VH-VL binders against Protein krasavietz (kra). Designs and how they scored, part 11

Target 1, 172 residues: Protein krasavietz (kra), of Drosophila melanogaster (Fruit fly) (q9vne2r244to415)
Amino acid sequence: KLHKAQASQEAKRELQQALIDDINDEKPYNEITSDIKDFSQRTNIPDHEIIVIIWSTIMSLGEWNKKEELVTDQAVRHLKNYCPLLQAFASTDRSELALILKVQEFCYENMNFMKAFQKIILLFYKTEVLSEEIILRWYKEGHSNKGKMHFLEQMRKFVEWLQSAEEESESE
Short names: E, the ipSAE of ESMFold2; O, the ipSAE of OpenDDE; V2, 0.75 times the mean of E and O plus 0.25 times the DockQ between their complexes.

## First folded at step 9 (VH-VL; framework fv_socazolimab)

Design w3 (from v4 with heavy chain G102L, light chain K55N S57P; at its last look DockQ between E and O 0.05; V2 from the best seeds 0.00; counts 0 for: pae E 4.7 > 2, placed apart)
Fold by ESMFold2, look of step 9:
Structure w3 (fold): chain C 172 residues (1-172), chain A 120 residues (1-120), chain B 109 residues (1-109)
Amino acid sequence: as target 1 above (172 residues)
Amino acid sequence: EVQLVESGAEVKKPGSSVKVSCKASGGTFSIYAISWVRQAPGQGLEWMGGIIPIFDEAKYAQKFQGRVTITADESTSTAYMELSSLRSEDTAVYYCARDSELWFDYMDVWGQGTTVTVSS
Amino acid sequence: QSALTQPASVSGSLGQSVTISCTGSSSDVGSYNYVSWYQQHPGKAPNLMIYEVSNRPGVSNRFSGSKSGNTASLTISGLQAEDEADYYCSSYTSSNTYVFGGGTKLTVL
């Protein structure tokens, strides 16, 4: 179990480099997805960890502006290009929650992204990477403590909209 | 900083179409929703619809569905509104306005308006 | 007719305060915080004064917004001659549409 865990850590770094290489080679997303799935099966990396590795790799490819206002536009444009790849691995509620939590952590640890969190989640909602159910679950109970007061307040109006749309479809 | 410049005034015959352009400058275009709002002489504001350019996603007010088409061209930072089957009650000032990133929330930058007059 | 009800006109003297109401349903106003206020002088485009109920976009602090139940309010304190204009409220609803109030003409006496 320890030996498998150590290989898993080394395998995760190998996966990240293979993903970078595939992107640089301009492989079609279906081929990249197939490569990742083959690698995951051989190395026993669970799908909620795969999506986090994809996120981290995609973000490592960006050359980010230091100005908070400019980085939000840059991030949305960058991430939109990779939404099909992210969607392929957002197959379970656990994968979706892991992605939101990683985005929360990333924005907390990178000060220029502190105000970008809600726009990134909105992008993922619009592109069906993240479901309404999982966003609401993250808001209510699934979030981490990293900057939570800031990120929960940032999300409040959007979450209120989501909750009201759900109530409207159920009322007379 | 951000400015919206609309195309010039139009005089149109009933039954024809008009296409108004709205060019953005001095800022980001593709991730901001663009709304179209009209105002007939002496009347209030009326939302016609809008688009989020990066998604090519247009939404229309129910009153205008079937007559209005809203599009965007990211390469020129320009949004368009086309209104067909014009009639005299379509005489109005047509505004484009920049809305929120990826969402419709509030309109913070407005064009100066395009006067469209429909008469024979 | 508009889904949001505003008084047709209000008036106030220089230096005083006025409040303009904007009343809708819970589905238009009460349940959402996407209420905005716009000022429009004759022959000019509207200007955003208040967004998301109470936020100012770099305008004078004489303008303030609030909401109670199904009624949003715009309060203008320290009235000046330049405040004479038409004022519109708007709301973005869960039906993915904007609704506007009918407008209120403010007269500064």
Scores: ipSAE 0.215, ipTM 0.716, lowest interface PAE 4.7, mean pLDDT 87
Fold by OpenDDE, look of step 9:
Structure w3 (fold): chain C 172 residues (1-172), chain A 120 residues (1-120), chain B 109 residues (1-109)
Amino acid sequence: as target 1 above (172 residues)
Amino acid sequence: EVQLVESGAEVKKPGSSVKVSCKASGGTFSIYAISWVRQAPGQGLEWMGGIIPIFDEAKYAQKFQGRVTITADESTSTAYMELSSLRSEDTAVYYCARDSELWFDYMDVWGQGTTVTVSS
Amino acid sequence: QSALTQPASVSGSLGQSVTISCTGSSSDVGSYNYVSWYQQHPGKAPNLMIYEVSNRPGVSNRFSGSKSGNTASLTISGLQAEDEADYYCSSYTSSNTYVFGGGTKLTVL
């Protein structure tokens, strides 16, 4: 059991490094996606774990401004470039939720990103990385305790908007 | 189709304030950025600032910081730009524009423009 | 102020191709900044033509965008009389501000 766990961890590290290399080499995202999928199949790493690795990797590649006001938009712009890659592995509800949770954790652990959470989630919503359903699920019950009150309050207006939009669509 | 309709022309005296409105129709308002861009006669486009209504967070160009206020009313799908301490140099056509992808990346929908004339 | 630099004017004959450059400072226009191009006819609001290297839907394929380093370029092929207009490049900066180039007047001869 320990050997399997170690092997899995090593595989994840390998994947992360490969991803870094590919990004640095400006490999097309469609090719990167294909490679990751192949790797996933070979190593039996599910999409909800893959997407977390992708998130961690792309965030590690950012050179972040120290000013909170600037880093939030910087983060969104940075992430925008990787939305196609993220979207490819946001294939399940579990994967989407895993991503949101990872984003929450990241924003909690990095002080300058505390206000970035809602903007990142909006980005992912607009780019179809995250579905309305999963955002609402996160808000209702799927959220982490890390910064819970802050992030829920931050997302309140957006969630209300989502709910209202859904009602309008159902009435049409 | 998304449309932006701006308020009518304004004539103002120096030192006064002007508030221009931009009403959106035909699409989602709250989650898309509205920018304000002005153009003085015979001059180029100048970005003044913008707002994402759902966040109620406005951004301003440094040149206008402290003198411009951008707001949004989600209930009416209307954005506002108020410029204070008007000068003759503020005479321009003021445009609102929407970013239809994210925020402040590009402006694919524009208002018709509002002419503001500042004269003594 | 972070400024994008454009030539003041360009000209071309009917059927020819012209290129308008837009150069930003390396500090302000990073790899994550996307450039957009706008066409403006006299007395009209600007029209988005290109975002990054992609044409806005409905925009003629005669218009194309490219980028190399800190310089974005708009190429107009097969010039037509209606192409005579002012063209502006724009980008969001690392300072979280949006900036326009100075504009380029295109004259079709």
Scores: ipSAE 0.795, ipTM 0.902, lowest interface PAE 0.7, mean pLDDT 92
ESMFold2 (binder alone), look of step 9: mean pLDDT 91; pTM 0.933

Design w4 (from v4 with heavy chain G102W W103Y; at its last look DockQ between E and O 0.69; V2 from the best seeds 0.00; counts 0 for: pae E 5.5 > 2)
Fold by OpenDDE, look of step 9:
Structure w4 (fold): chain C 172 residues (1-172), chain A 120 residues (1-120), chain B 109 residues (1-109)
Amino acid sequence: as target 1 above (172 residues)
Amino acid sequence: EVQLVESGAEVKKPGSSVKVSCKASGGTFSIYAISWVRQAPGQGLEWMGGIIPIFDEAKYAQKFQGRVTITADESTSTAYMELSSLRSEDTAVYYCARDSEWYFDYMDVWGQGTTVTVSS
Amino acid sequence: QSALTQPASVSGSLGQSVTISCTGSSSDVGSYNYVSWYQQHPGKAPNLMIYEVSKRSGVSNRFSGSKSGNTASLTISGLQAEDEADYYCSSYTSSNTYVFGGGTKLTVL
């Protein structure tokens, strides 16, 4: 069991490094996606773990401004570039939820990103990385305790908007 | 099709304030950035600032910080730009524009413009 | 924030090609791929032509955008009479703002 766990961790590290290298080499995202999928199949790493690794990797590549207001926009723009990659592995409800939780954790652990959460989620919604359903699920019951009150309050207006939009679509 | 309709022309005295409105129709309002851009007679385009309504957070060009206020009313799908301490140099056509995406990347839909004249 | 630098005017004959430059800095054009180009006819609102340096916004393939270093370029091939207009470049900046160029008047001869 220990050996298996170690092997899994090593595989994840390998994947992360490969991803970093590929990104730095400006490898097309479609190729990166293909390679990651291949790797996932060989190592039996599920999409909900893959997407977390991708998130961590792409965020590690950012040179972040120290000012909260600037880093928020910087983060959004940074992430826009990787939305196709993230989308490819946001294939299940579990993977989407894993992503949003990881984003929450990241924003909680990095103080300058506390206000960035809602904008990142909106980005992911607009780019179809995250579905409305999973965002709502996160809001209702799927959220972590890390900064819970802050993030729920921050997302309140967006969630209300999502709910209202659904009602309008159903009425048409 | 998304359309932006701005309020009518304004004539103002120096030192006064003007508030221009921009009403959006034909699409989603809350999650798209609205920018305000002005153009003085015979001059170029000047970005003043913008807002993403759902966040109720406005961004401003440094030149206009402290003098311009951009707001949005989601219930009416209307954005506002208020410029205070008006000067003759503020005489311009003021445009609202919506981003094709949700953030401040590029503006694909424009209002018809509002002429603001500042004269003594 | 200083405006992006454009030539005041350019001219070309019908059927020819012209290029309009837009020079910024490492804080805007040089660092980001968020350059856009707008066409404006007299008395009209601007129209988006190019976004993200080279993507066309539903416009003719005669319009193309590129970037090298701190300079973005709009190329108009096969000039037509209707192309006569003012053209503005814009870019996102590191200050989380948007900045326009000074504009270029294109005359078609």
Scores: ipSAE 0.862, ipTM 0.927, lowest interface PAE 0.6, mean pLDDT 94
Fold by ESMFold2, look of step 9:
Structure w4 (fold): chain C 172 residues (1-172), chain A 120 residues (1-120), chain B 109 residues (1-109)
Amino acid sequence: as target 1 above (172 residues)
Amino acid sequence: EVQLVESGAEVKKPGSSVKVSCKASGGTFSIYAISWVRQAPGQGLEWMGGIIPIFDEAKYAQKFQGRVTITADESTSTAYMELSSLRSEDTAVYYCARDSEWYFDYMDVWGQGTTVTVSS
Amino acid sequence: QSALTQPASVSGSLGQSVTISCTGSSSDVGSYNYVSWYQQHPGKAPNLMIYEVSKRSGVSNRFSGSKSGNTASLTISGLQAEDEADYYCSSYTSSNTYVFGGGTKLTVL
């Protein structure tokens, strides 16, 4: 069991480095996706763990502004470039929720990103990385305790919009 | 898909204010940025500012800071631009435009333009 | 506080190629600043042609964008009479504001 745990952690480190190398080499995203899927099959790393590694890796590639008012737009523009990669591994409800929870944790641990959470989630909604259903599930019951009052408050207008858009459609 | 329809032409006196409306139809309003761009006769395009309706978050070009107010009403899918202390040089066509994103990136849908004439 | 500089006019013959430049500071045109191009015919609203050096869907393959250093370029190949228009570059700056270039009048000879 110890050797399998060591091999799993080493595999995750290998994945992260391979992803950094592929991005720096400017490989097409379909090739990067294929390489990660092959790696996932060989190492038995599930999508909900892979998507978190992808998130962490692409965020490590940014050179972030220390000014809160500037970093949010920077983060959104940076993440826009990688939404196809994230989307490829947002294959299950579990992988989508894992992503939201990782974003929540990241923003909580990096104070210049505290106001960025809702805008990142909105980006992922618009680029189909995250579904409406999973965003609503996170809002109601799936969130962690890390900064929850602040992040739920940030998301209130967007969640209300999601719910009102469904009512408007049903009124047709 | 989305269409932007602006309010009609206006003639104003120097020193007064004008408020132009921009109603969105046939698409989503609240989660896309709406910008205001003007063009004086024979001159280029000037970005005045914009708003992201769901966040109630307006941004302004430095030239217009203090004279322009941009607002949005989600219930009517309408954005507004109000320009105060008008002078003859404010005579222009005023466009609203929807950004492709909820943040300011590029403007892919434009209104027809509203002519504002400032004359004595 | 920054400006994008375009030539006031450019001309080319039918079937030829023209290139319109757009130069700014590193904060306005650089590795992380996105440049877009708009075409405007007389009496009409502007029309988006190019964003982030990518061609908007439905725009002719004759239009292409590029960027080198602090200069973005719009190239129009196979020039047609209907390409006569004003062309504006724009950038979303690191100050989180939009800016337009002064515009370039393209004349097809």
Scores: ipSAE 0.125, ipTM 0.659, lowest interface PAE 5.5, mean pLDDT 85
ESMFold2 (binder alone), look of step 9: mean pLDDT 88; pTM 0.911

Design w5 (from v4 with heavy chain G102F, light chain N33D K55N S57P; at its last look DockQ between E and O 0.03; V2 from the best seeds 0.00; counts 0 for: pae E 6.6 > 2, placed apart)
Fold by OpenDDE, look of step 10:
Structure w5 (fold): chain C 172 residues (1-172), chain A 120 residues (1-120), chain B 109 residues (1-109)
Amino acid sequence: as target 1 above (172 residues)
Amino acid sequence: EVQLVESGAEVKKPGSSVKVSCKASGGTFSIYAISWVRQAPGQGLEWMGGIIPIFDEAKYAQKFQGRVTITADESTSTAYMELSSLRSEDTAVYYCARDSEFWFDYMDVWGQGTTVTVSS
Amino acid sequence: QSALTQPASVSGSLGQSVTISCTGSSSDVGSYDYVSWYQQHPGKAPNLMIYEVSNRPGVSNRFSGSKSGNTASLTISGLQAEDEADYYCSSYTSSNTYVFGGGTKLTVL
């Protein structure tokens, strides 16, 4: 059991390094996606774990401004470039939820990103990385305790908007 | 198709304030940034500021900081720009524009413009 | 003092190609900032032509955008009379502001 866990961890590290290298080499995202999929199949790493590795890798590549207001926009702009890659592995509800939780954790652990959460989620919504359903699920019951009160309050207006938008679309 | 319709022309005295409105129709309002851009006669485009309605977060160009107020009413899909302490140099056409992203990247839809004339 | 610098004017003959440059300061244009191009005819609102290197839907393929270093370029091939207009580049800056270039007047000869 321990050996298997170690092997899994090593595989994840390998994947992360490969991803870093590919990004630095400006490899096309479609090729990166294909390579990750092949790797996932070989190592039997599911998409909900893959997407977390991708997120962590992408965020590690950023040189972040220390000012809260600037880093928020910087983060969104940074992430926009990787949305196609994230979207490719946000293939299941579990994967999407895993991503949201990882974003929440990241924003909680990095104080300058506390206000960035709602904008990141909006980005992922607009780019179809995250579905409305999973955002609402996260809000209702799927959220982490890390910064719970802050993030739920921050997302309140967005969630209300999502709910209202759905009602309007159903009425048309 | 998304359209932006601005309020009518204004004639103002120096020292007064003007408030221009921009109403959006044909699409989603709350999750797109609205920018205000002005153009003085024979001059270039000048970004004044903008707002993301859903977050009620406004940004301003440094030049206009403290003198301009940008707001949005989601219930009416209308953005507002109020410019105070008007000067003759503020005579311009004022445009509202929607960003395709909720952050300020590019403006794909423009209003027709509102002429504001400041004269004594 | 625009953070983006454009030539004041360019000219070209019908059917020719012209290029308009837009140069930003390294301090203002971040690695994640993209340049947009707008066309404006007299008495009309600006129209978005190019964002990044992609054309806006409905915009002629005669218009193309490119970027090298801190300089963005708009190229208009097969110049037509209707292309005579003012062109503006624009970008979001690292200072959390949006800026326009000074504009370029294109004359079709």
Scores: ipSAE 0.830, ipTM 0.913, lowest interface PAE 0.6, mean pLDDT 92
Fold by ESMFold2, look of step 9:
Structure w5 (fold): chain C 172 residues (1-172), chain A 120 residues (1-120), chain B 109 residues (1-109)
Amino acid sequence: as target 1 above (172 residues)
Amino acid sequence: EVQLVESGAEVKKPGSSVKVSCKASGGTFSIYAISWVRQAPGQGLEWMGGIIPIFDEAKYAQKFQGRVTITADESTSTAYMELSSLRSEDTAVYYCARDSEFWFDYMDVWGQGTTVTVSS
Amino acid sequence: QSALTQPASVSGSLGQSVTISCTGSSSDVGSYDYVSWYQQHPGKAPNLMIYEVSNRPGVSNRFSGSKSGNTASLTISGLQAEDEADYYCSSYTSSNTYVFGGGTKLTVL
């Protein structure tokens, strides 16, 4: 019972280290994706857990500015390089929502990132890591309580834009 | 395909202000950064600042901070740049340009430019 | 204010190659891959030729970009008369500003 839980946690730690090694070796993201998919098949780690590990690993590699304004643009530039990798594991609504929730948690727990949330989510929208449907679901009902009012307020204009753009696409 | 159409040429007196408009058509406005770049006669390009309309987030080059106000109106898909306390060295062509991103990276669509002449 | 240094002019003969350099600081060039190149013909708006150091936005394969240390380079091969123009490099820096180079006038002989 305990051995099964420990083996699963060991597999996740091994995945994180393998990802770090692949990034340090400067492997193309398609090779990194293949390595992760092979590992996922062998260990039965689902995509909604994989994508969170990828996020955490990618963010651990940054040398983050302590000034909130500067870190926000730094984070977007950093994350843009890894959007293809994240997209490969944003395969289901569950994995996309898990990613948004992890980003919400990260920004809440790391004070210099408190204002970065909207820009990170917009990046993921434009690079097709996150769908409009899932962003709207997160806004309406899927968010966590961590900094809820702050992040909902931050996202209000973007969500309003998404809703109006969908209405404009209606014609015969 | 996005097009940027700027307002017409202007002649201004020293000490006055100018407000140039930049209307986007044929595409999405709100989620792309709009920059303002000027070019004095025979001179190079100079970034003045820009705005991300959906966030109402303006940034300014240090040289122009305090003299430039950049705004956007999402309902009309129009960005504005207002330069105050005009001097003769502000005579230039003023371009608006769209960044391909909501952040500032590179400018892929340019207006044709607005000539502003400052003379007494 | 030209934080990015370009040669004032370069020249090349029809069919040859020319390289235009753009040198800045580590914060403007070396540490980031946000260098772009613009072509400007007289009386016209600039046109994006290269973004993020080496990517082409659907322009001719004769244009290529690269970076080494604090110097970015634009190489134009197979020079044609229409390539005669001003060329500007630019960078978006960690201080949240765009900077442009002073420009390089390319003369096709």
Scores: ipSAE 0.257, ipTM 0.724, lowest interface PAE 4.2, mean pLDDT 88
ESMFold2 (binder alone), look of step 9: mean pLDDT 91; pTM 0.933
OpenDDE, look of step 9: ipSAE 0.821; ipTM 0.911
ESMFold2, look of step 10: ipSAE 0.035; ipTM 0.626
ESMFold2 (binder alone), look of step 10: mean pLDDT 91; pTM 0.932

## First folded at step 10 (VH-VL; framework fv_socazolimab)

Design x1 (from w5 with heavy chain I54W W103Y; at its last look DockQ between E and O 0.38; V2 from the best seeds 0.00; counts 0 for: pae E 2.5 > 2)
Fold by ESMFold2, look of step 10:
Structure x1 (fold): chain C 172 residues (1-172), chain A 120 residues (1-120), chain B 109 residues (1-109)
Amino acid sequence: as target 1 above (172 residues)
Amino acid sequence: EVQLVESGAEVKKPGSSVKVSCKASGGTFSIYAISWVRQAPGQGLEWMGGIIPWFDEAKYAQKFQGRVTITADESTSTAYMELSSLRSEDTAVYYCARDSEFYFDYMDVWGQGTTVTVSS
Amino acid sequence: QSALTQPASVSGSLGQSVTISCTGSSSDVGSYDYVSWYQQHPGKAPNLMIYEVSNRPGVSNRFSGSKSGNTASLTISGLQAEDEADYYCSSYTSSNTYVFGGGTKLTVL
C-alpha cells in the first residue's frame, strides 16, 4: 500500500515534467492531450486528479507579477491559451469540481491572486471548461473552507446572474 | 439585436472638454465591455479606452491617460467618454463599440459615431 | 506610429484571393490569440470580420484569418466589388490596451 502511494506520487511528478516538456517543445494541444491520456491509462490516474496536475503545471509556467492589480490580467491571458487542454480533462462533474477547488486553493495560498478567482472562473465558464451547474454546486455546497467568505462574496453577483438568467429562459 | 446610439455631433473650442454618451439597447449591458475608438479625418482607428460595467473597471490607452475618463451607468445602460483639454488634433469621429463578455477581446457592435470638431 | 504593421494598400482582381498581413510583437500577436480584423467602408463604422485570429462572426466564408509567428493574416477569396474598403487589424495587448494597425486599403480591380 505504501509502495503504491510512492509510485503514484512519482507518476504524478513524471506527468508534470512530461507536460512541461511537451509545452516547451510546442507540441499541438491535441497531441499533448493524447500523450496525457496514454499516461493516464498506463498509471490509472483518474481525470479529476489529472486536471489538477494540468492546472498546477500550467500555473508553474507563468512568471507572475507580485502586484495583484497586474496579475489578474496575466492569469487570464495565460490560462486562455490552455483552455483547450483543460477542457479535454473536464470530462465529469467530479473533474470540474476538482478544478474549481484547486483554483480556490491556489488563490488562497498565493495572496497576489486573491482577487483573481472570479475572473478565472468566468474565463472557464465562457470557454466551457466549467459548466453553470458545477459553478452553482460549488457555490452552494461544494466549496472548501479556504478563504470561503471572500471567494463566495466575489462570486455572489455572478451566481445571482446565472440563476436569474436560467429562470427567464425556462419561462420562455 | 444590440444597438449602440451615441450622442450628437459637437463643436468645441481648444482647452474645453467633451462628453459623449453611448446608450445600449438590446442584450445585457452590465456584462459587456464597452470600448471607445476615434478616427481623425483621413486617418486610421485609435483605441482610447474602455470599461467593463460588471467590474466598474476602466482601462485607458497610454496616450490618453490623464485626459480621458470613461464611466458607465447600468441603470440607464449608458457609457460615457469625457475628453478634456481639447486640441485641434482631437477633431475626429468618436465611436463606442461593444466588446466581449467580461473581457476586452474584440468589438462586435459599433455605434454610428459622434463627430467632434475642435476649432477656434 | 502603430505597434501593428499593415501594408498601406493591396489590390486584386475580381474572383482572386488576396492576403493582408498584420505584424507585431510576440506579446501582441505571436503568443496570444487576440487579433481581430475590421472592414470599414467610406463614411461607415467599422465592421468586425474576424476575431480571435480565425473566427468568423457570421460573415461570408470568403473571409478567413490565420497567424504564423508574429504575423496575422486576413485572406479574402473570391474578391467582389463590395470588398473594396479599408481593413484594420487589432490586438488587446499584455499592457491592457488595444492597438490597431495603420490600415490597408483594398482596391478591387
Scores: ipSAE 0.524, ipTM 0.830, lowest interface PAE 2.5, mean pLDDT 90
Fold by OpenDDE, look of step 10:
Structure x1 (fold): chain C 172 residues (1-172), chain A 120 residues (1-120), chain B 109 residues (1-109)
Amino acid sequence: as target 1 above (172 residues)
Amino acid sequence: EVQLVESGAEVKKPGSSVKVSCKASGGTFSIYAISWVRQAPGQGLEWMGGIIPWFDEAKYAQKFQGRVTITADESTSTAYMELSSLRSEDTAVYYCARDSEFYFDYMDVWGQGTTVTVSS
Amino acid sequence: QSALTQPASVSGSLGQSVTISCTGSSSDVGSYDYVSWYQQHPGKAPNLMIYEVSNRPGVSNRFSGSKSGNTASLTISGLQAEDEADYYCSSYTSSNTYVFGGGTKLTVL
């Protein structure tokens, strides 16, 4: 059991390093995606774990402003470039939920990002990385306790908007 | 197709204020940034400020800080720019423009412009 | 001084190619990877032509964007009479605002 766990951890590290190298080499995202998929098949790492590694990796590559008001937009701009990559592995409800939870955790653990959460989620929604369904699921029951009250309050308007938009579409 | 329609031409006296409106139609309003850009006769484009209605966040160029106020009404999909303490140098065409994102990225849709003339 | 510098004017003959440069000289400019180009005809509102190196949908493929270092460039190939206009580059700043270049008048000979 321990050996398997170690092997898994090593595989994840390998994937992260490969991703860093590919990004630094400006490898096309379609090729990166293909490589990660091949790696996933070989190591049996599921998409919900892969997407978390991708998130952690791309965020580690950012040189973040210390001012909260600036870092939020910086983060969104940074992440926009990787949305195609994230989208490729946000293939399941589990993967999407895993991503949004990691975003929540990241924003909680990094004080300057506390207000960035809603903007990041909006970006992922607009770029179809995250579905309305999973955002609503997260809000209702799938959220982490880390900064729960803060993030739920922050997302209130968004959730209300999503719900209203759905009602309008059903009425047409 | 998204369109921005601005309010009509204004003639103002020095020291007065002007408020220009920009109404968006044909798409979602709140999740895009709206910028205000002016152009004096024979001069270049000058960014004045902008607003992200979704977050109720406004940004201003330093030159206009304290003199310009940008607001948005999500219910009517309308952005506003109010410029106070008008001077002759404020005579220009004022454009509103929609950004491609909910942050300032690039301006993909423009209003028709509003001519503001400041004269004694 | 403008954070983005453009030549005041450029000219080219019909069918030829011209390039307009946009150089950042201020630390206030954000990433030069995100420069936008606008075309403006007299008495008209500006039109977005290029963002980064990508053409806006519906814009002629005669217009192309490139970058090198702190300089962005707009190239117009196969010049046509209708290309005569003012061209502006723009970028976001480190403060998440906008800045424009001074503009370039293109004359088609």
Scores: ipSAE 0.801, ipTM 0.905, lowest interface PAE 0.8, mean pLDDT 93
ESMFold2 (binder alone), look of step 10: mean pLDDT 91; pTM 0.936

